# VH-VL binders against q9rc53r339to534: the designs that were tried, part 35

Target 1, 196 residues: q9rc53r339to534
Amino acid sequence: AQTHEFSNKLNTISGFLQLGKIDEAVDFIQKERKIQQEWIHFFIERVNDPTVSAVLLGKISQAQELGIDVDIDPSSQLLTPLQERQQELLVTMIGNLLENAFDALLASGIENKKIYISFTDMGDDFIFEVEDNGPGIPPQLMESIFEEGFSTKEGTHRGFGLALVKKAVHELGGAIFLEEGELGGACFVLTIPKHE
Short names: E, the ipSAE of ESMFold2; O, the ipSAE of OpenDDE; V2, 0.75 times the mean of E and O plus 0.25 times the DockQ between their complexes.

## First folded at step 18 (VH-VL; framework fv_trastuzumab)

Design R1 (at its last fold request DockQ between E and O 0.69; V2 from the best seeds 0.82)
Fold by OpenDDE, fold request of step 22:
Structure R1 (fold): chain C 196 residues (1-196), chain A 118 residues (1-118), chain B 107 residues (1-107)
Amino acid sequence: as target 1 above (196 residues)
Amino acid sequence: EVQLVESGGGLVQPGGSLRLSCAASGFTFSDYHIHWVRQAPGKGLEWVARISPSHGYKRYADSVKGRFTISADTSKNTAYLQMNSLRAEDTAVYYCARGGYRWPFDSWGQGTLVTVSS
Amino acid sequence: DIQMTQSPSSLSASVGDRVTITCRASQSIYSYVAWYQQKPGKAPKLLIYAASHLESGVPSRFSGSRSGTDFTLTISSLQPEDFATYYCQQHYSWPRTFGQGTKVEIK
């Protein structure tokens, strides 16, 4: 999954070197290294579950390959241990929500594609949020988008992924819904009780 | 120790402008959100604005939208509130506070008084 | 916007009394309610967050609880330094909103 972005970065480095731009190449490498280290450091400090961290990190990488900028709210925290089933389903839900966001953004044709992620374990419920700056979800479709087989008029397939998320969160006794976010697009919120 | 120090308050005429500053110390500035909360004399607390210094996302109360601008300088660990087109109802002690996504305001400055009067 | 309806607006109590202040949210905000104490001429101080979590350094006589959209701050035994104004606040959504405040006065 990281092959394309990695290849692109290598090509960039190679390009600098071929042009005799050694300082630029070194600077580029250092910047990339710093970014990676920052993400790793963030997850180590803020996320207790390495599986969740790995999934998020993978999706961030995928987003970068797609030209999507991903931000995680720096106050995000997930230090409360997850039960085995909670972990399994949370990973599934995160994956599907982000894929859904990717699809929406790619279909939109907007130039500055962005995703904003937030999560917290502060309250009695885990809250996980995925927001994009795409076209959003019309009020009339806010319930229908979670139905199996639902497809948008624009041909964007969202029905199966979101339906799966809804099923999964309900299994955990939680909820999924839309809220107003930071970016103006779709903002999905997952709530999961800490105790099933 | 976490510290927030407000400055820039004072007397201003209606329609005037004022810029408040909030100097933060004792924590990683970019890991939190900075808020402005105001309190009119003898009244309750009203949230005014928020900024996430790490990525620059901002939010405002409807009462100040279009007139106030929140900003942050991460190099100085300082947040700002540019207040334009000030009204009498903007008279209040303005506090800066530290928060986060779905966080309470866990640290407050001592506030700075803004008085809008002719 | 989410409204936080706080009650009572004021109350009189004596040292040693049990004091209860309530806030009701206009919609579900899960457990994301904070309580603050404010003394005259001072900034608010966080007491409770996430409905029931005691902020570090806050005396154990303060506690918070939740029942649906109803939130309660309790002072088990009022001390002289507890006479102040208290505010609830939702820290769930934007804009952040506060209750109207409760002034706890000496009887």
Scores: ipSAE 0.878, ipTM 0.951, lowest interface PAE 0.5, mean pLDDT 93
Fold by ESMFold2, fold request of step 22:
Structure R1 (fold): chain C 196 residues (1-196), chain A 118 residues (1-118), chain B 107 residues (1-107)
Amino acid sequence: as target 1 above (196 residues)
Amino acid sequence: EVQLVESGGGLVQPGGSLRLSCAASGFTFSDYHIHWVRQAPGKGLEWVARISPSHGYKRYADSVKGRFTISADTSKNTAYLQMNSLRAEDTAVYYCARGGYRWPFDSWGQGTLVTVSS
Amino acid sequence: DIQMTQSPSSLSASVGDRVTITCRASQSIYSYVAWYQQKPGKAPKLLIYAASHLESGVPSRFSGSRSGTDFTLTISSLQPEDFATYYCQQHYSWPRTFGQGTKVEIK
């Protein structure tokens, strides 16, 4: 039932987009996913890549359903066009960093779960930052969090997200590292050369 | 036109307190970061503090940490620097500057002089 | 903290000269260097950001470049109004840090 209704909603959105009815598609999504109008206007103004915007909006909606507050630094901007491969890999990296933050926060027992996102295209590199107010990364795990199969969870989950991010960013000639952030948890920073 | 206007400078004794204000206009205050940067007489520039007014995140230079507090009132488009336990080395012109995530200081006020002397 | 080592501390040049000022970062800061001009009694003014991007309204005789952690401000043909002190500043990491300044004097 959920799958059928979901497919109908996707067809409606696709129809609006194929007809060039961007505003109508946005309005439909807002009603069905409870997406905030001010946030959509931020993405329209500050992010000149519809795929990156869609991923961020989707993850923010997912965070809302999980009880996680997501904020974006309002000075963030991504107005420089992305090459096709940059877009594909950036979308993957952003998604995996946010899923990692979701997992850390949901396992933590922290009541006021927060994620803060910042990005800029001002220099020769794109910079993206994702941080949470979770437990952070213990020093003894700093090198191993990027290895395939790393996980602090039990069960069949194998923890491939951060390894994929490291592989993806290195394919683009960039880097991933940890910084001290605003929230006291993990703060991952991606740097991606615009050209090369 | 982007404008930043500092006020509240003056003469104060060592150990005293002073509050600076930075009144902003010509831009959406909560979309940017506000910084304080100071310059001792005849010397270079030193970054002091930053606030992101939309979320209240703050950063301080080590030289002022624990003594200075940056804050903002978004309804008044104004940032503040509360300076406590003032020392002679805090004597400087204090500039308010606009920035953002990993941005330069793209707009500056004209500065307000703080003099700390016995 | 990232140190920005700026040189020279001062220089004297004639109108029309090509002037270069250098700044070296103690760690990688990618391209995130700004250059400011400050005239006596005035606030600093942004000239260049992200190493090579000219701020709006700044004359085209000003330019910036980067080689690794070495950054250069160039004035291609010095004008009388360019008498000022120039500062580099990294805008990548916390704390934001400045070079010590270069005073440019017109002969």
Scores: ipSAE 0.843, ipTM 0.920, lowest interface PAE 0.6, mean pLDDT 89
ESMFold2, look of step 18: ipSAE 0.827; ipTM 0.911
ESMFold2 (binder alone), look of step 18: mean pLDDT 93; pTM 0.950
OpenDDE, look of step 18: ipSAE 0.865; ipTM 0.940
ESMFold2, look of step 21: ipSAE 0.806; ipTM 0.904
ESMFold2 (binder alone), look of step 21: mean pLDDT 94; pTM 0.955
OpenDDE, look of step 21: ipSAE 0.862; ipTM 0.939
ESMFold2, fold request of step 22: ipSAE 0.834, 0.841; ipTM 0.917, 0.922
ESMFold2 (binder alone), fold request of step 22: mean pLDDT 94, 94, 94; pTM 0.954, 0.954, 0.954
OpenDDE, fold request of step 22: ipSAE 0.875, 0.877; ipTM 0.948, 0.950

Design R2 (at its last look DockQ between E and O 0.72; V2 from the best seeds 0.81)
Fold by OpenDDE, look of step 18:
Structure R2 (fold): chain C 196 residues (1-196), chain A 118 residues (1-118), chain B 107 residues (1-107)
Amino acid sequence: as target 1 above (196 residues)
Amino acid sequence: EVQLVESGGGLVQPGGSLRLSCAASGFTFSDYHIHWVRQAPGKGLEWVARISPSHGYTRYADSVKGRFTISADTSKNTAYLQMNSLRAEDTAVYYCARGGYRWPFDSWGQGTLVTVSS
Amino acid sequence: DIQMTQSPSSLSASVGDRVTITCRASQSIYSYVAWYQQKPGKAPKLLIYAASKLESGVPSRFSGSRSGTDFTLTISSLQPEDFATYYCQQHYSWPRTFGQGTKVEIK
């Protein structure tokens, strides 16, 4: 795992301290803290499921460490209570989708890595969307990427994340599919019926 | 009270340019999406463009791609629609509307008329 | 693009009548359909969103329903102020798309 962004921030703080710029160091830390607080505030207001919030917050932190910029659509909302199994599987799906995005972005080597997340409970279905600005997925692979063992990358234990997501969402009576996003990369959409 | 006020409409020649403004008030501007929707005289509604002011992501209808640019100034709570290479078929009342990623348009401005004619 | 096919294009009704307007989506959009009312010279007004949720301040005589990709706006008892043009709209995907509209006229 890459920790470039985190390391950069630490280096910045260290730099200020080495220069005797204590106030600047404090200000920098406070700014970072404020950002974190803003995320927490957002989730408190928009997401009533602490487990989902925790997973998203964790992944956001991980993304930051990896130098990936994460945006959540400001209209996102998840206030409808999830059933226990829905919660469990949603957390799993979110985790795997974001990990998949991380892998794709890191492998791409692009400088301005971005992820865009949106979710809503406005309709009869929960909709969760994860989009990145990576290379995307060719149309020929749109079905294959969900197969167990399918991977475009080398390594062990690859190619099971998206398959797991597909299995999980189907268990909930939902669906996963790719849409045209706004960032130019892969855009995964999860739909989960509120009531089975 | 949520309020959207369009301005900048008028008469322009084909090939000309016009810039519309949408001044928003009564809500947190960055928490929503701002849309432009147009309506040709005696016709239905057509979505034109969207911006999320918080991060600047935009989308356009195919009919205006490459010609129109939507933007927002969060410091002014104002969205804009720069319209270039205007065509006669762009003649319409242009509304700005508030929405979300998968939200309806829950608030609308009064609209501003754009007439493209020689 | 998702097509919203609205019907009828126009209808005549009397005060007190039950009015039904239908919109069919070209593909699944789940429940993400809105209905708007527009009066001459005015901006559209949101009535229903998410297929069946009534917007705040909208009279209860308005209702929305869904059956697969078919969506219906119902006015249970038409009032004088309800004579207007109505539009369906999908708020599921991009681009946003509207139905052709239904003009409700006085008989």
Scores: ipSAE 0.860, ipTM 0.938, lowest interface PAE 0.5, mean pLDDT 93
Fold by ESMFold2, look of step 18:
Structure R2 (fold): chain C 196 residues (1-196), chain A 118 residues (1-118), chain B 107 residues (1-107)
Amino acid sequence: as target 1 above (196 residues)
Amino acid sequence: EVQLVESGGGLVQPGGSLRLSCAASGFTFSDYHIHWVRQAPGKGLEWVARISPSHGYTRYADSVKGRFTISADTSKNTAYLQMNSLRAEDTAVYYCARGGYRWPFDSWGQGTLVTVSS
Amino acid sequence: DIQMTQSPSSLSASVGDRVTITCRASQSIYSYVAWYQQKPGKAPKLLIYAASKLESGVPSRFSGSRSGTDFTLTISSLQPEDFATYYCQQHYSWPRTFGQGTKVEIK
């Protein structure tokens, strides 16, 4: 219910702005204290999908409460319309990648927890990237992190979410990879064809 | 009216140092990445370094790593390339270019010549 | 590092000719290839990005295409101002890498 309510609030803001009702959006924001106005401005300008915006804003708020610093590459853009199924699955994948990063950072003992998010719709594929400054992924686990039910005995629950991400991205004809990122931890990259 | 203006090129001895500047205008500096790309006389293009000025993240070509440092001053809309331990093979025209996350170089300065010779 | 192999290294053509330049990536870079034009003493100019997208202000006689890791720049009817050197460049991964260039000159 709480997650649903938050998403509806963000959709309301996006709806006002897409209709050109700027004063109404400002009034709504002022009533919803604690909303980061810089983030809302970024998403209005650079993300033309209210559901994706809502998930990202919700996860950023969650990260702040967990003491995790989140940055987004300011050149990121998602202005190409998503098909209904793409939107549905992308939202699931983004959520699971961010929860995976939260879990890794919270288990790590690292004092300066950071997540960096980047995305683009410039090419024939949407690309989404989520990285953290955590411990990364040991080479022995590289192939197994996407298997359903994967876990470490030490209580890290990465395998459920990543298996769902792999299944979802394959349904869209895309792929998920690990890359070298800016932060030295895990850097997951999703590629999703715009047309199947 | 996007504009990138390089300065600071010149003649320098091997082992010497030089600092290049790239003054940017006509766009929101912190929303983009700034790159240096070089071209030796009569040769092709080689990417050298990138900075994301908003967050300070940097990347370097292996050929310059440890010798060159890219930086930015967002209050001046200016990027810099500090070039130390210069070698003859660093002789090139150095271009400043604008980019973003997995973007092409969509705007270029006119370049500044660096010559490393005895 | 991703190698961009560009062909030919030079070609000679007349005004009005169709010109084709190719570039092969050593591994998948999706559609993330740019094409630049450079005239002597001048900075490179972006023509095409993301394999096939035309940069603002670039004439429609320029086009780009992709087949797997093979990328093509086509000039449908060469004009006098098109005699220049052309470079492909991948803009997907680090380091960014360029092809060696193709000089297009008057026959």
Scores: ipSAE 0.830, ipTM 0.915, lowest interface PAE 0.6, mean pLDDT 89
ESMFold2 (binder alone), look of step 18: mean pLDDT 94; pTM 0.955

Design R3 (at its last look DockQ between E and O 0.86; V2 from the best seeds 0.84)
Fold by ESMFold2, look of step 18:
Structure R3 (fold): chain C 196 residues (1-196), chain A 118 residues (1-118), chain B 107 residues (1-107)
Amino acid sequence: as target 1 above (196 residues)
Amino acid sequence: EVQLVESGGGLVQPGGSLRLSCAASGFTFSDYHIHWVRQAPGKGLEWVARISPSHGYKRYADSVQGRFTISADTSKNTAYLQMNSLRAEDTAVYYCARGGYRWPFDSWGQGTLVTVSS
Amino acid sequence: DIQMTQSPSSLSASVGDRVTITCRASQSIYSYVAWYQQKPGKAPKLLIYAASKLESGVPSRFSGSRSGTDFTLTISSLQPEDFATYYCQQHYSWPRTFGQGTKVEIK
């Protein structure tokens, strides 16, 4: 997904240059540089794990290409060291939760697609939260969304990501559940004990 | 030095309105959440509302939903609580407090008294 | 809503005493409990957060602990400035909720 995003950015710059729109090309480059620097500074200060930082940065870039506005609560923090297995599974879970949010938003007719990410290591458990402003999850489906193969989507890649997340979080002794979020869509929360 | 200063309290008739302000200094305002917490005379503490100034996300206690509106002006480092349809049970000292995602209230203002009485 | 049941509602103690205040959450809130001290006419002051973490500048005679949904604030040797009202508060879910308070008075 990084190579597609890079190629799209180069094509946009080339398009501006081909049309003689030099100022627009310069503005696009400056915006992209500023956005990347702001995210890098955030992750250096607030996230001590380079693998988690890389996954989040990659997903933010992917969201930008898809026209999805991703924000992270600025009070978020992950400075407590992750055990190797925690890191591996957390990266998988974050990736799958974000892909689920992308899919829900892209299938919707919502104009201003938004994802909001929040996390903390303040207590005895790591907490990660991913929410979107999509249609949400009807109460009738709350138990079903974690079953292998479940999907309300048409086509391929149905229903496997959330089952994988549930399996992964349970391996770490944690839990996944839904909460009411800020955006009115789905709000998935992971809790992971720091110590088993 | 982290500082929160409330203002705008006073005496109001039932059904009236007041607007409280919370001026913040000594920290990056948009990096935190701002809360209102109230304390009726001789009583305990009750959380009222929260805003995340960076994105404008808001939450309210059920007791004030639909009557109170929290807002923020990041250019002035100030949060506000617009209080409409005031009732006698809204009489309290109103504190603003600093927080974050699943955080405690780590800094508090001095409070401003709101009295709702006929 | 998560109810925080705090006990006792008041206690009398002498300078030098060990004081223990308890707070029970109505459901799991993991470790997300704070303790505040409030003196008459003053705003609350954060002492402990995340059950056991001491806020910067708070004396080490204050400590917090957790057992399941039961949380404890301990003052190891009470000082004259510690006579105040103490509140627990869960900082896990919405709405944020407080215990009813414990007034610590001079015996």
Scores: ipSAE 0.815, ipTM 0.909, lowest interface PAE 0.7, mean pLDDT 90
Fold by OpenDDE, look of step 18:
Parts: sequence; structure tokens; C-alpha cells
Structure R3 (fold): chain C 196 residues (1-196), chain A 118 residues (1-118), chain B 107 residues (1-107)
Amino acid sequence: as target 1 above (196 residues)
Amino acid sequence: EVQLVESGGGLVQPGGSLRLSCAASGFTFSDYHIHWVRQAPGKGLEWVARISPSHGYKRYADSVQGRFTISADTSKNTAYLQMNSLRAEDTAVYYCARGGYRWPFDSWGQGTLVTVSS
Amino acid sequence: DIQMTQSPSSLSASVGDRVTITCRASQSIYSYVAWYQQKPGKAPKLLIYAASKLESGVPSRFSGSRSGTDFTLTISSLQPEDFATYYCQQHYSWPRTFGQGTKVEIK
């Protein structure tokens, strides 16, 4: 699944080349490069943790391959240094939240799949938010979704991601909860105290 | 210097419409959120609407939901507030302000007066 | 919605006085509270954000603090130019919400 968008892009480039449309191929490559550069530039300016940046970039790339549009709030910032354990667990949490969003969106079959990410270190707590435009989470399940083994999805090894996130954030003295988002789907908010 | 300038205020009858503009300068427009905040005469501050010009995501106060539309033109560094079905309680000075997703309002315009009266 | 309950609605003070204004949030908003100063006929001016961070250019006599869901703006020594209306505001969630305001008047 991760290779679909990449494959599509390569196919597009190949198509141009096969048609002798070299300029179009070059333009296409340049546009893709520009997009990548813009993301890199954003993270260099707004995130001082290379590991967090790398994870986000990887997930953005994966999302693109899956046909999911990812937006990061332009006011997002993470310049406060993370402790080693904070970094490790934050990366894990971000990864799992985004994977959860991917799964939800792909299972929904909706067109124009979107994820919205925001994060800030402005206050005494790090806040990280991941929102999608999927089906959302019914109020009755808002607590259960964090239980180990709970899943509304088909397949093996499901239902552990959010449980892991909850465990991780609690280890850091923080919290995870659902809020009303802007996209109509699930909106997860992580809060992590800067100082334990 | 960061500057926000509101315009478009005036007198309008109940049920009428008005369009406000907020011209921004001195900063990268797409890196911030633009807000409308209003203040009725002699009253406190009320947040009205928000837009993120970079991706167009919008939020509204319940009091104006369905009647007001916030928009932005990044090419002009201008945000707008289309106000329809205006009510007397919409009478206020309307400010545009700069902010972020979880940021304060760090810059404000001078405000423009909207008066809804028969 | 998150309610911000501000107190007092008004106070009278003299130049040099220590002034304290409080705001209580209806739920946890962590440290995401801002304080604004507004003078008659003017737009609000940001003083404090993130509960305790002083906005650039704001005099050091202004300070903010947090205790749970209680937030406090303090003016250590009131100056003539500080007579104004002050508002707290949460910048944590949507919709943004303000306190009712506190008018600081000359005694």
C-alpha cells in the first residue's frame, strides 16, 4: 500500500518519457521536489528535534502514497528540547496516531482523505494533535478505543496502537483525549508536560 | 511592522448584509491564522470566526454560524467576513486579529464599526 | 465551550499599587491563557500569553501566573498608563473565549 503513490508518480514520469515529453517529466519531478523541499524547510524552521521531524516526514510521505492529504498547521512549533524518554515516546505516539488515522481513512473509502496535524510548545505542556476526516469515533467508544485489543477494524494485530499511545503518554505524565476537530473525523490530542 | 486594517463597516438594516475586509501586511500571511473578534458597545470581547489562509480551514462562533462566512485571499493578504442575515445583536466594533492554532491574538486592527438598526 | 470567569469586574487603585486580576477556566486549559489590555477607543493589546510569558515590549511590572485552572494577572506597581480594561482569554480550544473584563480605575 505504501508504494502506490510512489509507483504512480514513477509511472507518470515513465509515461512522459515514453511519450517523448521530457520537459513535462522534468517539470513533474521539479514540482515533486519542490513540495519535498517545502516540507523540509518547514521542519527545519519549526522543529528542532531531527528524530521527530524524520518521523513526521516519513509519515507524510506514506500518507501521500496512500492518497491521503496531510496538512500541518502553519503555527505549529516544537523548539523546546525534549528529554530522551520524551522523544522516544513522542515518536512512538505520533507514529501510532497517524497509523490509526491511515487505517480509519482507508477503511472508510471516502474521497479526499485528509489529516490535519498541529503541535505546539508554547505553554508548559507539549500539545500534539492529529485529526482526520474519517468516520470519527462514537461517544460510546471514546474510552474503549484505548483498551488493548479493542478494534473496529479487520485484521490481525489490531487494537494495540491507541493502547500503546495511552500508556506512553501516561508514562510521561500527560494525557490523550478526543476533541471536536475541524475535519469531522477523529481528533486526538496529546498533552505532555515539559517537566515531569 | 505587523499591520492589520479593517474596512467595510457601516449602518445596515436587520436582515441585511455586509462584507468586512482585513488587509494584512508586515508578515507572512499564510503562516498565521486570521480572526474576527467583535465588541458590542460597552461590552466585552467575543470571538467570531477564524481562518487559516494556508489551507482554508474555518471556525465560527455558534452565534454567527450559518450567517457569517470568513474567507481569505492569500494573493492580496486579505481576510474577509461576509455577514448575512444581520441582527441587532451583531452591532459591534469588529476587529481582525492575528493568531495561531493555540496562539494568542498578538496583533489587532483598529476595528470597524457595524451598526445593525432599523 | 470553555468559560473564563474573570474577577473583579472593576477595581479602583492608585498609582504605585499592586493590582491583581483573576480568571478561572471551567475546565483544564493547561497554561494557554492570554491577558489583554484595552484602552477606550482602542484595540486590545496582548500583555501575557501562555499564562506567564510576557509579550515583547510589555513592561516587566506585568506578570501572569497559573494555579490549576486559576490564572492571575498582576501589576506590581500600577502606572498612570495602566488604567484600562483587562481581559483574560483562553487560547487552548475553540471557540476562543474571553473573560468578562476588569476595569481598572483611578482611585
Scores: ipSAE 0.861, ipTM 0.938, lowest interface PAE 0.5, mean pLDDT 93
ESMFold2 (binder alone), look of step 18: mean pLDDT 94; pTM 0.954

Design R4 (at its last fold request DockQ between E and O 0.84; V2 from the best seeds 0.85)
Fold by ESMFold2, fold request of step 22:
Structure R4 (fold): chain C 196 residues (1-196), chain A 118 residues (1-118), chain B 107 residues (1-107)
Amino acid sequence: as target 1 above (196 residues)
Amino acid sequence: EVQLVESGGGLVQPGGSLRLSCAASGFTFSDYHIHWVRQAPGKGLEWVARISPSHGYTRYADSVKGRFTISADTSKNTAYLQMNSLRAEDTAVYYCARGGYRWPFDSWGQGTLVTVSS
Amino acid sequence: DIQMTQSPSSLSASVGDRVTITCRASQSIYSYVAWYQQKPGKAPKLLIYAASHLQSGVPSRFSGSRSGTDFTLTISSLQPEDFATYYCQQHYSWPRTFGQGTKVEIK
């Protein structure tokens, strides 16, 4: 996925240049460099786990290609060391929550697609929050969204992602909840004890 | 040193309006949340509102929803609380406080007194 | 809304006494409780956050603990400057809520 995104950016720059749109090409390059530098600074200061940083940065880049605006609450922090199994499962859970948000937003008719991520390690539990400004979760589906094979999209098996998140977080002794967020869509919250 | 300085308090009649300001210094304003917390004379503490200046997300206590508006000007490192339709029970010292995602209030201003009396 | 029930509402103590103040949350808030000290005419000061973490610059005679939804602030040996009102506060969910306060007075 990294090489695919890089190739797409190179093709975009080449396209601007081939059409004689030099100022647009320069603007595109400058924006990509600034965005990457800002995120790198954030992760150096706020996230002391290179694997979690990498999955978040990769998903932010993927979201940009999909036309989805992703932000992280700037007060977020993950400085507490993760145990190996915590890291493995957390990376999987973050990835699946973000893919679920991508799918919900892409299937919607919403023009200004947004995802907001927040996390903290301040207490005895890690807390991760992923929300979108999509349609949210109807009350009649609340219990079933964590079942294996659940999907509102016919013919897809993407409905296994939330079931995997629920199983993964329970293996770590934690839980997953829906909360009311800032954006009006779905807001998933993971709680993971630091010591099991 | 982290500093928060409130201003704009005073006497106002019921139904009136005031705007409070919270000038911040000693930290990167847009990296934190800014809260208003109030304390009626001789009483306990009540959280009033929060803003995340970087993205403009706001939250309000039920007691002030529809009457109070929190805002921020990141170019001035200042948060504001616009208080409309004031009531006697809004009489309190209003503190500005710094926080973050599921954080305590780790720094407080000195407070500004709002008195609502006819 | 999460109710924070703080006990006692007041107490009288002497310098050197061990003082404990308790706070119970009406729901799970994990460890996300703060304790503040407030002296008359002054702003609250953060002492403890996340149940047991001592804020920078706070004397080590202050400590906090958690058992489920029950939280305790302890002053191991009360000093003259510790006579104040103390508040617990949950910093987990919206709205943020405080206990009603505990006034620690000179006996």
Scores: ipSAE 0.835, ipTM 0.918, lowest interface PAE 0.6, mean pLDDT 90
Fold by OpenDDE, fold request of step 22:
Structure R4 (fold): chain C 196 residues (1-196), chain A 118 residues (1-118), chain B 107 residues (1-107)
Amino acid sequence: as target 1 above (196 residues)
Amino acid sequence: EVQLVESGGGLVQPGGSLRLSCAASGFTFSDYHIHWVRQAPGKGLEWVARISPSHGYTRYADSVKGRFTISADTSKNTAYLQMNSLRAEDTAVYYCARGGYRWPFDSWGQGTLVTVSS
Amino acid sequence: DIQMTQSPSSLSASVGDRVTITCRASQSIYSYVAWYQQKPGKAPKLLIYAASHLQSGVPSRFSGSRSGTDFTLTISSLQPEDFATYYCQQHYSWPRTFGQGTKVEIK
């Protein structure tokens, strides 16, 4: 299914073509290509795990389709090799945290939806952070949101993502918690020890 | 070579305003965070403010919130600190420093002196 | 805010001495502590980051270690150029916070 954002881009290209503005259409396409290349370049330089890169890139694309602006802190780096189980669970956790952010933002109805991602391998622990500019998490719910079945949203199969993340990070001997972030919404922080 | 050069310091009356500049060179400006750190005469170091030039996110110490504004011009590789409603306790050498989201301050300028006195 | 309690505030030592400075964080900050050296009239210089990583160009006589929320800067053999003020700093969370400083003076 073509997302609204993708459709909008195609419409823009189509518009240029219908107007006989070939150069503008080409420039527009090149600009979009450049953005994609910039992301790829970033991941090649800053992330040595292709699986993690692929998951992040996929989620960024999904965010764009949903009209969510994604920023990665430019100082982010993940060059320390992950153990096999660390990689597997990290990918799962990243996916679930971003999906949770998507859901929160889409439910909020805010116009300028944003996600901020940061990660670092500088210390003895991997730190991965996903933040949104949604309504945030009330203090009363900061512990409950990680419980299985907990959801503030209506629907089936909700409320298991964060519980899964908590279980996964604990398996790795790490932690998940909320911090004050850049955007004013929910800021989830994952810490994973490099060596158990 | 990584360089940070502060300017704009001087003498100002209480309640006055001053604008500091930090000119950066020798690195990709947008890949880092720029900080202001101050040091009162004979005292320790105090973090003041931070900006991430790539997306414009800012943070402030409680002691300067509402009075100071940090900004950056990526086209000039320059960060700024607009200081309003200055107080005597704001008297210090102001350093600009390079960092990251969870990075140390790996590069510092030589500082510029701000004196707030009647 | 995360408090960094640094000790001692000052110490006297001789060239060749082993010097140890300690900083305690008020909460877990993992290994995200930096150490700086500052000489009079000069800007701070980064020595150690992430608790134990030596900054490029810094002599190997400087080292950092961590035990829980306790962080230590060690100078294995003090040199004449090492007489200065040293600061610890957490680079984990906001606001960034520094220790009170330790002045290393000549005995």
Scores: ipSAE 0.879, ipTM 0.952, lowest interface PAE 0.5, mean pLDDT 94
ESMFold2, look of step 18: ipSAE 0.821; ipTM 0.912
ESMFold2 (binder alone), look of step 18: mean pLDDT 94; pTM 0.954
OpenDDE, look of step 18: ipSAE 0.858; ipTM 0.936
ESMFold2, look of step 21: ipSAE 0.824; ipTM 0.913
ESMFold2 (binder alone), look of step 21: mean pLDDT 94; pTM 0.955
OpenDDE, look of step 21: ipSAE 0.845; ipTM 0.925
ESMFold2, fold request of step 22: ipSAE 0.834, 0.826; ipTM 0.916, 0.912
ESMFold2 (binder alone), fold request of step 22: mean pLDDT 94, 94, 94; pTM 0.953, 0.954, 0.955
OpenDDE, fold request of step 22: ipSAE 0.878, 0.877; ipTM 0.951, 0.950

